VHH binders against Protein STRICTOSIDINE SYNTHASE-LIKE 2 (SSL2). Designs and how they scored, part 1

Every score and structure here is a prediction.

Target 1, 353 residues: Protein STRICTOSIDINE SYNTHASE-LIKE 2 (SSL2), of Arabidopsis thaliana (Mouse-ear cress) (q9slg8)
Amino acid sequence: EGPKHGGESMLTVQIPDFRLIPTTGALGPESFVFDFFGDGPYTGLSDGRIVKWLANESRWIDFAVTTSAREGCEGPHEHQRTEHVCGRPLGLAFDKSTGDLYIADAYMGLLKVGPTGGVATQVLPRELNEALRFTNSLDINPRTGVVYFTDSSSVYQRRNYIGAMMSGDKTGRLMKYDNTKQVTTLLSNLAFVNGVALSQNGDYLLVVETAMCRILRYWLNETSVKSQSHDNYEIFAEGLPGFPDNIKRSPRGGFWVGLNTKHSKLTKFAMSNAWLGRAALGLPVDWMKVHSVWARYNGNGMAVRLSEDSGVILEVFEGKNENKWISISEVEEKDGTLWVGSVNTPFAGMYKI
Positions, changes and structure headers below are counted from each chain's first letter, unless a header gives other numbers; antibody chains are not in Kabat numbers.
F, E and O are the ipSAE of ESMFold2-Fast, ESMFold2 and OpenDDE, as the mean of both directions, binder to target and target to binder. V2 is 0.75 times the mean of E and O plus 0.25 times the DockQ between their complexes.
[cut] stands for letters that were removed.
The coordinates of atoms that the task and the answers printed are left out; those that the model quotes come from them. Centres of patches stay.

## First folded at step 4 (VHH)

Design p07 (from b06 with K98R S100P; framework vhh_brivekimig_d4)
Fold by ESMFold2-Fast, scan of step 4:
Structure p07 (fold): chain B 353 residues (1-353), chain A 123 residues (1-123)
Amino acid sequence: as target 1 above (353 residues)
Amino acid sequence: EVQLVESGGGVVQPGGSLRLSCAASGFTFSSYGMSWVRQAPGKGPEWVSSISGSGGSTLYADSVKGRFTISRDNSKNTLYLQMNSLRPEDTALYYCAREPLGWYFDSSGYDYSSQGTLVTVSS
């Protein structure tokens, strides 16, 4: 079978008007949100800070922190060694009714901070929050206040995510938290579940399975089209040209999907031979370091904008030559600007379209 | 292995100036952002300034903004920190650091020199 693309050509976004905006003393601006007034973006960093961009002053301000226990968190060191104490904010979303910022933190679970910032607090009761091991992405239904979020693995934490990818871990979950203070698991047995985004009309969620290189559509409405099975989900997109990361609605329609790294001959070989990763984990090798060296020279981040209904690629964003991204986690589109981020860079990209 | 060798530290009076240098080897210097970090006696490390690989973007801690200037010469694999209007509070060991290229892929974080260069601001 040939590629399932309906004969449509990819539209490659060529953006000459851009700037790279360094983050202050930390890396990994992987997710961006704007507040109710359209200010920002806000982004989370490797040292547990959430910072806000002030466009009129061309600078970041410290907006929030994941915890008050911050000794040794800031400044140049291996932030990965301190993330379990300092936090690692990944996904961000504002509750438009309250102005509260919700944070998916890789180590601290689901957090929240008020509209003036400060020290974030845990949303879930301690027992439920301790059951979260790798909280990654979230989105909020603006009508209901329901928080949809992902936990990428119940076995592996972020600092050991290569273990999840190589082992074939399928302990990822899609969950919701509502005003009844209950956590409900919507989908389980997911292979490194990552980004989640609510559809424009609130009818479904798109949920990214990074390790399967696919996106699932989970139907929320009782009037949604049901399959013959009792499972209320289907494959929305698969066979993507890279490993999908975060997913965000585009104001021009559809969804931007960050593809952390584009497939190479090596990654396609590895995906065709999944047993290889499991065998390799038995070796006394630091696979995080091996992968970091490989990615430094072979990493190629891209992003695609998928159509709302069918997941057809409408646009491709890819850096060229010296402006090549090693990885891309997210594209957030706001007022003719693409904000591009990665867990892997000490800067955010701002591209004017 | 990454090697970073700082120099240029010394004793200077308040209001004086000093220029630090960091000689880098073992990596493609122009591909990495670089930072200066200091550690005052009895205190934790404090980030001072960062510069992008091309030198086109610079950032400063609020405590040094307007007084310090970070720069680099990629042809010489050298990072600089020009320190003006020095204060007693600037007394510290100063380290240069290579910024990490990736989190998912890079477990090493920031690579900085074990040596540092001592800056003492006193009369």
Scores: ipSAE 0.000, ipTM 0.232, lowest interface PAE 13.6, mean pLDDT 82

Design p09 (from b06 with G102P; framework vhh_brivekimig_d4)
Fold by ESMFold2-Fast, scan of step 4:
Order: structure tokens, then sequence, then C-alpha cells
Structure p09 (fold): chain B 353 residues (1-353), chain A 123 residues (1-123)
């Protein structure tokens, strides 16, 4: 059994009329951040670029790239074929003390770039970076500069994430990188760990476990509650109506959670019977392609805002497939505007509340 | 398995009061929001009220605001609905529901007992 589910304001599922902002030539504005001056958002794309939105000019500018080896990376092609060379930036966070942008890259590990942009560099020593296989999300404590980040699988890379889901993989990790240049593993044996968000006061982390459709709360203060005698964590929310992806603090309180795909009876059955997925992986079938075709016709992205203390659902919205939203990865709220992204769309969504 | 057992219904005159109870088992009661849903004769189900897992937040349908009060006792795994100033249109079977997808106001959005408790408001 787990934490609270269901919301005080959840009388109606909203279907916002998003302004679609194309990311021409690339897919997948998965994560959004604003800089120290409140400018942006910045987002990472399928071709290894990080771009910045200029609201007064209604256009994107190139801010950074994951690598200097850019041949064949940009332009309209199947980026999944080149993302292991070009990079695939997923999570983004600014270090407020330096102005540096930290990047969780699905193939290149933990990267950073200075406040003026340019070519990003690897943060971790080579041996530690090579141990990362699917770096996904990060958040930075603004007082300490400590970087918290997730690695979704030590077996499966992003280009084969369906394999992680189908096999029942539990090799995901939550880690921290501190100012002494050391990496510490905080949690392991996670099933497709994904989004991570620091609480308002820095007392805990919320950690998304996508394959379990739940969110964990990891306490950073050693004097805080432990739900299990062997670990300093508890279940914050579970039984979510879809697969949770990224998690971001809302300035109106609580946390926005993108839900990648809604649950169906079939997906619930498959998740309860991991042997089925493992058996299917033995077949000579490209499951990434099968999923892509299925999602085009059946996928519906959704998002929920959870309460700060108890994870009760406060708001829900859907980006219907009919409106091109086959998945939602993140909701970033800034000054009365919602920015909505997905790894699968060639656009970002913008909605004024 | 989730088990919800409603009680407290009966026949009452207009202006009267009743207190409904729902005994819950098979899940961590304090971790889930709970709702009351009613179904009047010949009509579909209508959401009445919801309460958060901690009891800190409550919501009411416009038709019952100011008359009904939802509450819970997490130490007893029990949900309550205090109904005051009852009207003939409040006549219905009342169901206790564990919220899974509370934005859906039909049977697919609620985990509830098929038994219900009957409330009849009649002079």
Amino acid sequence: as target 1 above (353 residues)
Amino acid sequence: EVQLVESGGGVVQPGGSLRLSCAASGFTFSSYGMSWVRQAPGKGPEWVSSISGSGGSTLYADSVKGRFTISRDNSKNTLYLQMNSLRPEDTALYYCAKESLPWYFDSSGYDYSSQGTLVTVSS
C-alpha cells in the first residue's frame, strides 16, 4: 500500500489549448529550465543541441551542444541512429552560484557548460562517467551546489528503453556529486528511475520510479523519518494513472509530474507479469519500432500536480493524441505559464494559466 | 482486496439528518482520498463529496454545500458523511469510494462497494 492518491480539485480533467512552439529540425524538448535572470526556457533536443527561447523575438537560439563532433547530427533524420555520438540531453539544471548549466545526457553522462554556452564538457572522471549508461534527470541544491542525478539502467541505453521496461530491469540508481568531486550512490535497485526534484527547503528528494508507476521520497536530513529500517526513503505517491517521467516543483506549491503514457488493462497486465515481457524479448522483433507505431495511434500524454506533503493529486490535464500529444515528459511552471515537453514531439507546448 | 462497507442509511423526513459510515479494509486507509457517490432511482451516479487522506482538504458538490460534511477517522479506517437539511432530491443509494481517478464520475473512476446504503427522504 502507498501514499495518498486522488485530489481535492480533481473534479475535471483539463485539456489545455496549448500554443505549439516548433523545434524545427529536432525532436524532444524533454526538460525546461530558466536561468538566474529568469530568461528562457532552455531545453535539450534529439540532435544534441540545447536551445534557449527568446520570448520577445518568438524564436529559439542555439545555446550549447553536447559535443564538438557534430557531423551528421543536425537536421531532419532519424536521430535515434546518431544520438549515441551526438548526445541526447534530457535533464537540465543551473548552478546558481556559477551560472553553469548542468546536463543529464542519455549517452554522455553528466555534462556542464558555462553561462555563455558553447561546447559542454564531462563533469565526472572518465571511470565514473563510463559506469553511467542512461543518465536521465538532475537537480541542484542552490545552497550547497550538490548535484543529484539519476541513471535509469546500467544495462539498457535510451535507444532500447522498451527493453528495460519489458525485462523488469531494476538496475537504476540515484546518485549525488558534491564539491569534493565525489560520487555517492544514495539508492540502487530502482526500476527505471527517472525524474528527481529537491524539496523547497532541501530536506528531501522526490524520485520517480517509472516502471513501478510510483514516486519515492528520499530524506536528506538524517534526523528525518525512515519508512524502511534499511533505507532512508518512503513511498510518496503510487498507483498513478500513467508512467511518470519528469518531476518539477510548482511555484504554486507541490510538484508537476509528466505522465508519459496512460495505463490500459493490457499494460497493467504486462507490468504484473514480467515473464511475458522477458519471453517477448526472445523473439526477433524490434520492440522499439512496435512501441513507436502503437504510441502513434494509442498514446496519450497526461500530467498531474501533486501536493507538497502528501502527494495528493491537485490538478490533472491531458494532451490528447488527437492534438499530437502522444506522451508528456515534463511540466515546468514559470510566472503563470506552463511549458510542456515530450521526448517524442517536434514542439514544446505553452499555456498561460 | 479492497473492501468498503457502508451503513447509516434510512428513511427520514425533509429537513432531517442522517450520518453515513463506511468501514474500509484491504488498503492503507490514510494514504488514499475517499469519496461519497450517490445514485438516485433511474439516474446515473453523482459525485457528492471527497476528502484527502489526511482529512486536511474537502470538496463538495454544489447541490450539497453547506448541508453535508465529510470526515474520516484514520485510526478506525472509517469514512463519514454527516447529512443535514435533507431534501427529497437527496434520495439515493450512497456509495463509499476509494479515489483512483476522481476526475471520472462513473463506475470506472471509483473503487467502491456494490452494496451501498439507501437514503430515502419522504414525508
Scores: ipSAE 0.000, ipTM 0.108, lowest interface PAE 20.4, mean pLDDT 81

Design y02 (from z01 with W53S; framework vhh_7z1x_3)
Fold by ESMFold2-Fast, scan of step 4:
Structure y02 (fold): chain B 353 residues (1-353), chain A 122 residues (1-122)
Amino acid sequence: as target 1 above (353 residues)
Amino acid sequence: QVQLVETGGGLVQPGGSLRLSCTASGFTFDDYAMNWVRQAPGKGLEWLSGISSNSGSISYADSVKGRFTISRDNAKNTLYLQMNSLQPDDTAVYFCAKDSYYDFWSGYLDYWGQGTQVTVSS
């Protein structure tokens, strides 16, 4: 029921000349936040570090770590091998009232660290945190301190996310953690739920369903007429030109959506024939490795800015001119600058609009 | 150029009161949210309170809620912080800060004053 974006021809596709900012020894600055004082951005890396950009010195500093168990985490190795013990921070958001940084960690669940950084701690009681298998994105209502967050699968962890995509897994959840220290599930049965963003006024959430290539609008007001028949949600956008990842409000209006990679003939065929993914998983093939090789040669990261009211595409860009962006996870806009990230790159991108 | 000038700081005894003022110039004051932030000796910045462009939305940090009151006079381009029941841990430099937007939900400060010292001591 939401607008379809395939086949639109009136927009000029931008191909920005990004300034690339290496992330010094680790991959995957996939999400960016600025603190309330305007400093940053802060980003999470493949080795469990959260780093902060110092613009006046043009360098990253170490700000926080997901866990105190750091042996074997940093340095030149395949971080995928150690991320289950070192952490893999994905989504980031500051609680305005406390200055605390909240972290959605793919293995360690919902974490937080104080405004001066250091070792993060688990937010939820151990039992509840252990029920989280693939925590991905979060956003915080700055007035209430309520944390909204996604868990992409209760079956698959990040190191096997292709399994979730190919199997048709629908165990994803949208949840909230409030000032009563309770977790409430708002939506369940989601197909690889990913990005979540609160509207500026706090009256709805936009929720990314990566495996369905769509974005849902979840109304926080119980009297929303359009969403009542669908358990208080509606389709905000669908038929996107790639797999949507993270979603962030734009200060120029609307929402930036990172598209992991642009659709190809193969991915469009697979989406039209859901049985193929399930059949393929039955083969004795390492699909994570196959996907990695395929993405290296065929990946093309994109981003779109969607309107607040209708979800129509207002702007679009591709990273292909640099041959550096095989995927784009997030676009964070601040003061006419786009900060662009990916789970797969050893750098962040910066582009002045 | 944007300029924010804080006044009203000083030495006060525990339980006392102070009223801080911030005079703004160089921008359309009634288009933007305004904030108070402090920095205690050897500590980081702490956000205290925010007020939207029309005073329709006001919020406080838990540490000052019930003791401090933010207000603004758009005709005078002035922001205020009324501080009551002051405690020794309120000792800090207090900064007036302009928000980038008409409300403080967008999440960042773009201009700061020089600060005014508040010392709470017997």
Scores: ipSAE 0.377, ipTM 0.747, lowest interface PAE 3.5, mean pLDDT 86

Design y08 (from z01 with S57D; framework vhh_7z1x_3)
Fold by ESMFold2-Fast, scan of step 4:
Structure y08 (fold): chain B 353 residues (1-353), chain A 122 residues (1-122)
Amino acid sequence: as target 1 above (353 residues)
Amino acid sequence: QVQLVETGGGLVQPGGSLRLSCTASGFTFDDYAMNWVRQAPGKGLEWLSGISWNSGDISYADSVKGRFTISRDNAKNTLYLQMNSLQPDDTAVYFCAKDSYYDFWSGYLDYWGQGTQVTVSS
């Protein structure tokens, strides 16, 4: 809803002055989670660490690592070159019944670590884990312990995600792992599936399809209202002002969605002409490097809060040059504080509302 | 201001029973889920049990299931934990904790009591 002018709802785009919290030696606090005791946030970094914020001491502590073989993982180098060995933790969620932290790792699949941290272990049997190529986001139903997670591409790994975006890849999947210790594919043929969030009462999942700039709603409860034109899913939101990344429930209602890159005429033209990206991939050009340079000068991170039932935009904010937000991956809201993360920044943002 | 005050802790023999109480003030008690959490010496926090705003939903950690019973009296702004068949490993400080939400599945613990000591020893 919001205020109206000339019969239409009007929203003011906010430009918050974020407190920047350096992540000390690594990039990319992409996702945040708080434990059941209200502590944190916890976040995953480019070198394979998961760190925990201690608010009373205003510092990060090392909580967990994706693997025990850590030589060459930390310190002053381009972590993107070592991610496939060291891990790249992306999505995070706690299992309430055990206190275990589940980790969606871009290279190592679905991992977990106990409530005291340490070295994470693979959740899935080897054969199932090897079928995962780009595990990205997860959420856990706290009542059932069912883990819902996304795998963005079966062709492209995280270090070549621009290839997935440019090629028109549609090998993304939404999957669940339950107490029968089986993986079930809920949705397939998704174009760079990314964030996933369970509704407050467990009736549905919201699933971000980044390359199509839309969010799908997948119904879990047969008593729920759902679209009759689609089996089990419908479009929840589309026409967003940027590429959606992660999605998180807001305690004030609705869902925060990080927008990785604000749309321009160029990006809209490219999305309308999928052949252009495929043609460009045939050139002897490092598109990951080209994108990195482009994003440095043209990137503008945004976030929106969408309404619970209809995906109407309730709030919008943009990063500023002072805040150095080239992109925004996630917004986690807790106790009137917004925690903002990005895959490409050496800091997290904090804003008190 | 929000306050949670635990009472009922003490020394008990193995196999014994204790009933903990938590009196809440400074918020609308019946709008929120309530939780019991403990911390054993030298260990981290362990969630034990949760109860929804209306007592319609209740859950327990496996370590206490069948031995502990959570309940609430919304008219008295009071949360209870009945502890039976106590074991030496139940020795801990027990905390009453307010949930940020009306169920104990969707939120986090936003306010804590000071804790009450329970010692199970011969």
Scores: ipSAE 0.359, ipTM 0.746, lowest interface PAE 3.7, mean pLDDT 86

Design y11 (from z01 with W53G S59Y; framework vhh_7z1x_3)
Fold by ESMFold2-Fast, scan of step 4:
Structure y11 (fold): chain B 353 residues (1-353), chain A 122 residues (1-122)
Amino acid sequence: as target 1 above (353 residues)
Amino acid sequence: QVQLVETGGGLVQPGGSLRLSCTASGFTFDDYAMNWVRQAPGKGLEWLSGISGNSGSIYYADSVKGRFTISRDNAKNTLYLQMNSLQPDDTAVYFCAKDSYYDFWSGYLDYWGQGTQVTVSS
């Protein structure tokens, strides 16, 4: 195998001084997309809105909503209490040919809205959409219009995601929706599947398994040597320094991966002793509330850029102040600017390279 | 310095034809995909067609498929849009736009021309 590298040869961890851009009265700009015309970014928020950044005016405008029933959704309250009614948009991607924005909503399933925005509609037939319990991320092949998307668990919804992590749930799926209006399951039995991204040439998908702290490569091209393998997939990266969330192509090559929580001695101990989480779930404790309190004081968001060929870490950064970015969900790079998001912040981060 | 200059717009009757041209400068033309986009009065931008650097990949929006033909002449740094069977709904400002990439996989439109007006009316 390759030679061992000394600790002194490790990449310098950067702590960028991000420009913080407050969101419009809601939390959690966790995914960013630009439309085909280069405008945006667009992002989804904790109250079910999708907003668009107008760079020339330095402000967000409301672009779309997940549902028409909006009473009680917006304004100052705990949005986590209403997200199952109002929607919680997570993943976003544009279909280049139609201009439609596709939305992976944690409660509403796979949605889309036209290029002028408005009220989103469900993409799949009701029966198929109701089988989606925790739709998380998506990407669209611009050549074919095929939508690739993840559903993190068929057992746990977003409001109970700590339960999925602690229980060792493996009901996650990678699926595609094509122009014949059919859904095909590409991979099943995944442990909290999360981010998904197409390669630059559309030859493969990178698929994040958050609970296993790893990224899989699923080959799409049936003519390639690897896509002709029995399983059509391989481990692309593992042993990451935190829990991977979203994954996005970098225009400088490779992929940005948001790391929700940096590993500590405690989290490494828990990961090596899977029974501990299952035992803890038997206790009469609200683990979602325990986790939110813990994350407030101990969370440290980071991101890595992985090489396209080997999944080797090329760049690393952590939040400016360890307490400012308690988590990082996504890094979107466009024209020398990094847009950084988290499900837990009332702001987006912007950093010029 | 990237420049895109559209010509060939004007007034045409329904059922008529027009050919738009776009002359590009300031970049290596054949290294990038090129696109046509329009904006009708009071409406948003609508992508119409794209062509890869070597013309090996060509795509059309359903609204214009079979009526419009995109082509390019890399020796002249020129992009064309042949528009046939024009109808009043085709009335718009037509823009030439450079893709950020050689083909359509990771690209978005990074430079735009000033646009040329096409009016379809009797």
Scores: ipSAE 0.341, ipTM 0.723, lowest interface PAE 4.1, mean pLDDT 85

Design y12 (from z01 with W53G S59D; framework vhh_7z1x_3)
Fold by ESMFold2-Fast, scan of step 4:
Structure y12 (fold): chain B 353 residues (1-353), chain A 122 residues (1-122)
Amino acid sequence: as target 1 above (353 residues)
Amino acid sequence: QVQLVETGGGLVQPGGSLRLSCTASGFTFDDYAMNWVRQAPGKGLEWLSGISGNSGSIDYADSVKGRFTISRDNAKNTLYLQMNSLQPDDTAVYFCAKDSYYDFWSGYLDYWGQGTQVTVSS
C-alpha cells in the first residue's frame, strides 16, 4: 500500500534556511540539470533563456535561448504575457552520448541545443511538434538515448494552466522519442501530467499526475521479475500533502518530488468537487490572476523524498516562513547540496545537507 | 581524500596504441562506476567510455567504439583504457573520472584526475 496522510504526519518536517540565488532578472528556475561532467546547474527561466551557474564565480551565464525571435523577451516586464512567443523552458536533460541539452518548452515543444549552447532547434518533425501544446518534463535514458517526455494538456497552454486544473482536463500524455526518430504515446488521458523520471536501471518511469495528486509507475521492459506484473503501470504514491510537480532521482536513493503547494481546506474541497471548477470557468473572471493573488498569500511550497521501491516518504521539508517559497517545483540533489526551484520565484535555493 | 592519477600518455604515431592507467584512492573503488573523458585543444569535454563497479556494464562513445577498450582491476583500484588504431584527432588530454553512482547511467562525474596528454603525430 502506498503512503498515507497519517504516516506522513509522523515525520519531522524540516524548514531549511536556504541560500537564495537571484536569477538575472527573470522568474522561475523550476528545473535544474547538471551536465554529465558535473558542471552547472543549468535552469530555464520565464524569458526563454537557459542559464548556467558558475560556482567558482558565483554567477549565472547565459547558455541558450529557445528561439532567435527575441524582441521584447528580456528585461523588466511581465514575462507571462510574452512567453508564448519567447518560449518558456521547463524540463531539461542532457543526452550523454552527444552532450546535447534537450528542453521541454511549454510552447515550442521538444527542443535541443548543442553542448556549447546557443539557439535551440525543434527535435520533432513539424507535424508531430504541432500536436504538442504544453510540453512539461523529460528524462533521457543515457544508455539508449531514448527521450521520455510529458505534454500536460492538448487543450490548455501554460498561460491558462488554471483552466486545465479547474476543468478536470484529462488530455495529458506520456510519450517517447527513440532511435528510429519516431514518437510513441505510452500513456494518455492523464490529468495534468507533469514530472517524469527514469529509474536507476531504466526499468520504469515515475510519472507525476498533478491534478490527481498521485505518481504512477510505468514499466518499460519485461523481465522475469516484472513478468509477475499484469499491467504496464500502477500507482506508486498517492495522498501526498500537496500538488506534486517535478520528480528527480536522489543519489542517496529514491526520488525527490517538489510539491507546488501544500493542501489547504479550500484546495481539498475543490479537488473533491470538480463540478465547481467547471461552473466557475463559465464566469467572466481571469482565474490566472485570481490564482496568482491567492498563491501570494496562501502558497506554501513543500518537498518529499520517496523510497525507490514503495514510494514511502523518507524526508520532508517546507519552504515557509523566512524562506518565502510560495511554491516548490523541483529538488535536485548533488554532492550533499539540495538545489530547490519554483516556477514562481526570482531565485533558486541552495541547502547543504 | 579522493585522488585519481592518470599515467601512460605520450607521443604516438598514427595507427599506434597506448594503454592509459588510472590509480584511485580515498573511496571504495568497486562501489562506483568509472569513466574516461578527453578534451582536445580548443574543444569541450567528450565522454569516451564508462564501466560499472562490477564490470557488468560497459559503453563507448561512437567516436571510439571498436578502437578503445575500458577495463578495471578492483583489487588494484585501477582503471584502464586500451587505445588502438590511434588517429591525429585522438590528440587530447585524457581524464579519469569517478561517477557519483555504481553505474554510469544516472550519475554525474564528481571527481577528476589531473589528466594525461596523448599526442598522435608523425
Scores: ipSAE 0.366, ipTM 0.747, lowest interface PAE 3.8, mean pLDDT 86

Design y14 (from z01 with N35H W53G; framework vhh_7z1x_3)
Fold by ESMFold2-Fast, scan of step 4:
Structure y14 (fold): chain B 353 residues (1-353), chain A 122 residues (1-122)
Amino acid sequence: as target 1 above (353 residues)
Amino acid sequence: QVQLVETGGGLVQPGGSLRLSCTASGFTFDDYAMHWVRQAPGKGLEWLSGISGNSGSISYADSVKGRFTISRDNAKNTLYLQMNSLQPDDTAVYFCAKDSYYDFWSGYLDYWGQGTQVTVSS
């Protein structure tokens, strides 16, 4: 909105002209990561593949797959119907000490694959991995090797994520897997927890709580400030102009946050009236289909860069209109280039700043 | 495994007609919008027409509107382009292309045929 008494400067929303890079045969380059040598990006797709961009050849190569049981996974079809068999890799992070790629898979939990790629394997013991229902994002502390990761719901899987949003589900968790081979829950009762990013110096995590349209800061130091709770966390940012998805450090300072859908009067009304979603779920309606139709015509992907200290918005852009960017899941900034991804597009975006 | 194979091209006189066919395999044909695109000698790609999976949505480029008709036969996995009142500037390689999105016309094309040559000359 504009200034109350006029004249004060407001942030200008940018609309970059992205180079679109198709992900042939599959959708949803949702998250991007570069390896220790700066090669990539690597991204996960709707058919369970992780692909790597070869800049010198301007093409993707297949790097890894979530499972060896891949009948019916590849090629054009409604991948959302096969994701529970094929996997759906969402978050990616390298352990740069080993070269291993860690994968947060929406159906298969926490996976990893070696530096030469191939078939990924489950990281956690079977009992712990079976307790994960919707693993979404991860980041690795390069000093300690600790893996921080999110599980968005213990009730709803990715193929029914609208159910999680509409029901007011608060079963999301932030967890860590450490060098003692233990999983520890750091935060629970989160409303669709999503992106997680470690601070540059490793002293806190930023944690996206999508259904609350806010970002939490969780302090990893025992002597850190406690805010608004007896827990080691505080609100870092709230009242964002859309539903936050993934979060990544910017090398220019602060954090990029993908915003899945820009707020409208309808979305603001729905967030203010949580009972409406719960009532609607009682109807014999496929809300995933209803949402996909609505998003095709009303979706507008955005991204914001937030200040490291205060979480104030420093920079805003929208994806190109005309139904091209229905949503934005992530912005990864590397060597003066923005890589922009979405869980539902058949392409990645590239923009040189 | 996905294949799009165009047929029906050839040499035709100005004012003549041709019917192009595109046979699709390797995917569920009726779940995807299909498009016709051409490339004239020494020029870039020009989108001509598209049709949704259920034929409920059809659109044409202004250059071919009223002369070309797109249709599909989902039982035969075949896309058609009926070309009437052909002009010398319709000379091009004609490609059929598949939309990238499941059950949605996005305009992002992920698979292309090899093309079929149409030459309009006296």
Scores: ipSAE 0.025, ipTM 0.564, lowest interface PAE 7.5, mean pLDDT 86

Design y15 (from z01 with N35S W53G; framework vhh_7z1x_3)
Fold by ESMFold2-Fast, scan of step 4:
Structure y15 (fold): chain B 353 residues (1-353), chain A 122 residues (1-122)
Amino acid sequence: as target 1 above (353 residues)
Amino acid sequence: QVQLVETGGGLVQPGGSLRLSCTASGFTFDDYAMSWVRQAPGKGLEWLSGISGNSGSISYADSVKGRFTISRDNAKNTLYLQMNSLQPDDTAVYFCAKDSYYDFWSGYLDYWGQGTQVTVSS
């Protein structure tokens, strides 16, 4: 059928009881992963730490760091000023066969750390890693060990992501790293590519293109009817009610998509007139700060669960009043619990379905 | 009342073989993937091998690939691990574990046995 328009919510998850889990000294538990043994979640923070939740003790422990050069990284300060040195871990996934945690770091590229944690190391050779500017999300095929990952822009780093959005940047890439230790570009010319998730059977990837407010389906099996398209991809969902961020498989079927912020009249106008953003970047204005102030008053984070085959909205997760989120980056579902993350909050949310 | 009971552990010399068994009860055995996991003294858990409910999908960790063989007998509710060419660093407590889903690619381990000790020493 035609494009999906952002409309009235079909189903809304009620969140009368929720728990906020503060992150000590840092912001932005943006992504969550559980290890194969059911422990966690693990999440990355604004100061370059990856922390692990100990449910039995109701506390976070420090699990890993992006780099050993940590002076000035931790403690109360504006982490945006130091994240290019300290790292900013975004996407996380475990390699089931080794127990290694793979990390998509916004500044340090593709990293990994062993199952006992510690200091992460770069996965790619230096030259290949330096070609990455804004590594954002990843997923691992547990059958093959192939790592699929996104790089949102080759021009803009995370600390200036509003520049990527406003300029109409289309330098985003979807890439794979395989057991031959080679990087292959699967898709290029993407407008702020973000979340990536492998289907349960490993036959396709869903790829979030944030600046286009759409999700693409990239077929991995060349013999598939869908992979017979010239570009091996199709639009899976579009016309979403907000800007899609991270994407995760739901154990109840389909995919949870964090919608960073719900559309407003202003954001719809801006999207219809892309040249305005490019013109505005010529002004001597700190657009990151302008956006931060705007988002504080107008931000409305939500998430949707999309059906596996057609991308139809099955459920909506949205906070209201005192439970309102400025932004939502990800929803990770485990055992009837939704773990809700945002790049902008000093806490994670835990909601029982 | 899910119960998993491992047997077959013991002392073996380097290069030797052991066969571990795990008897399951309290759930429909062939509806779930099963895994073997070990924990060496003072170390964390290490996943070794997984098998889907119908044995149609099997995988191994690189550390044991070619030496260990996982199998299951659904009529007996029993999981097996045949361990060949054992090395001193295979010394660990070996756990049988039930996956939360039919295949071991889609879930996590939700129930565990008590473990059986394997010691590889001269």
Scores: ipSAE 0.340, ipTM 0.740, lowest interface PAE 3.9, mean pLDDT 86

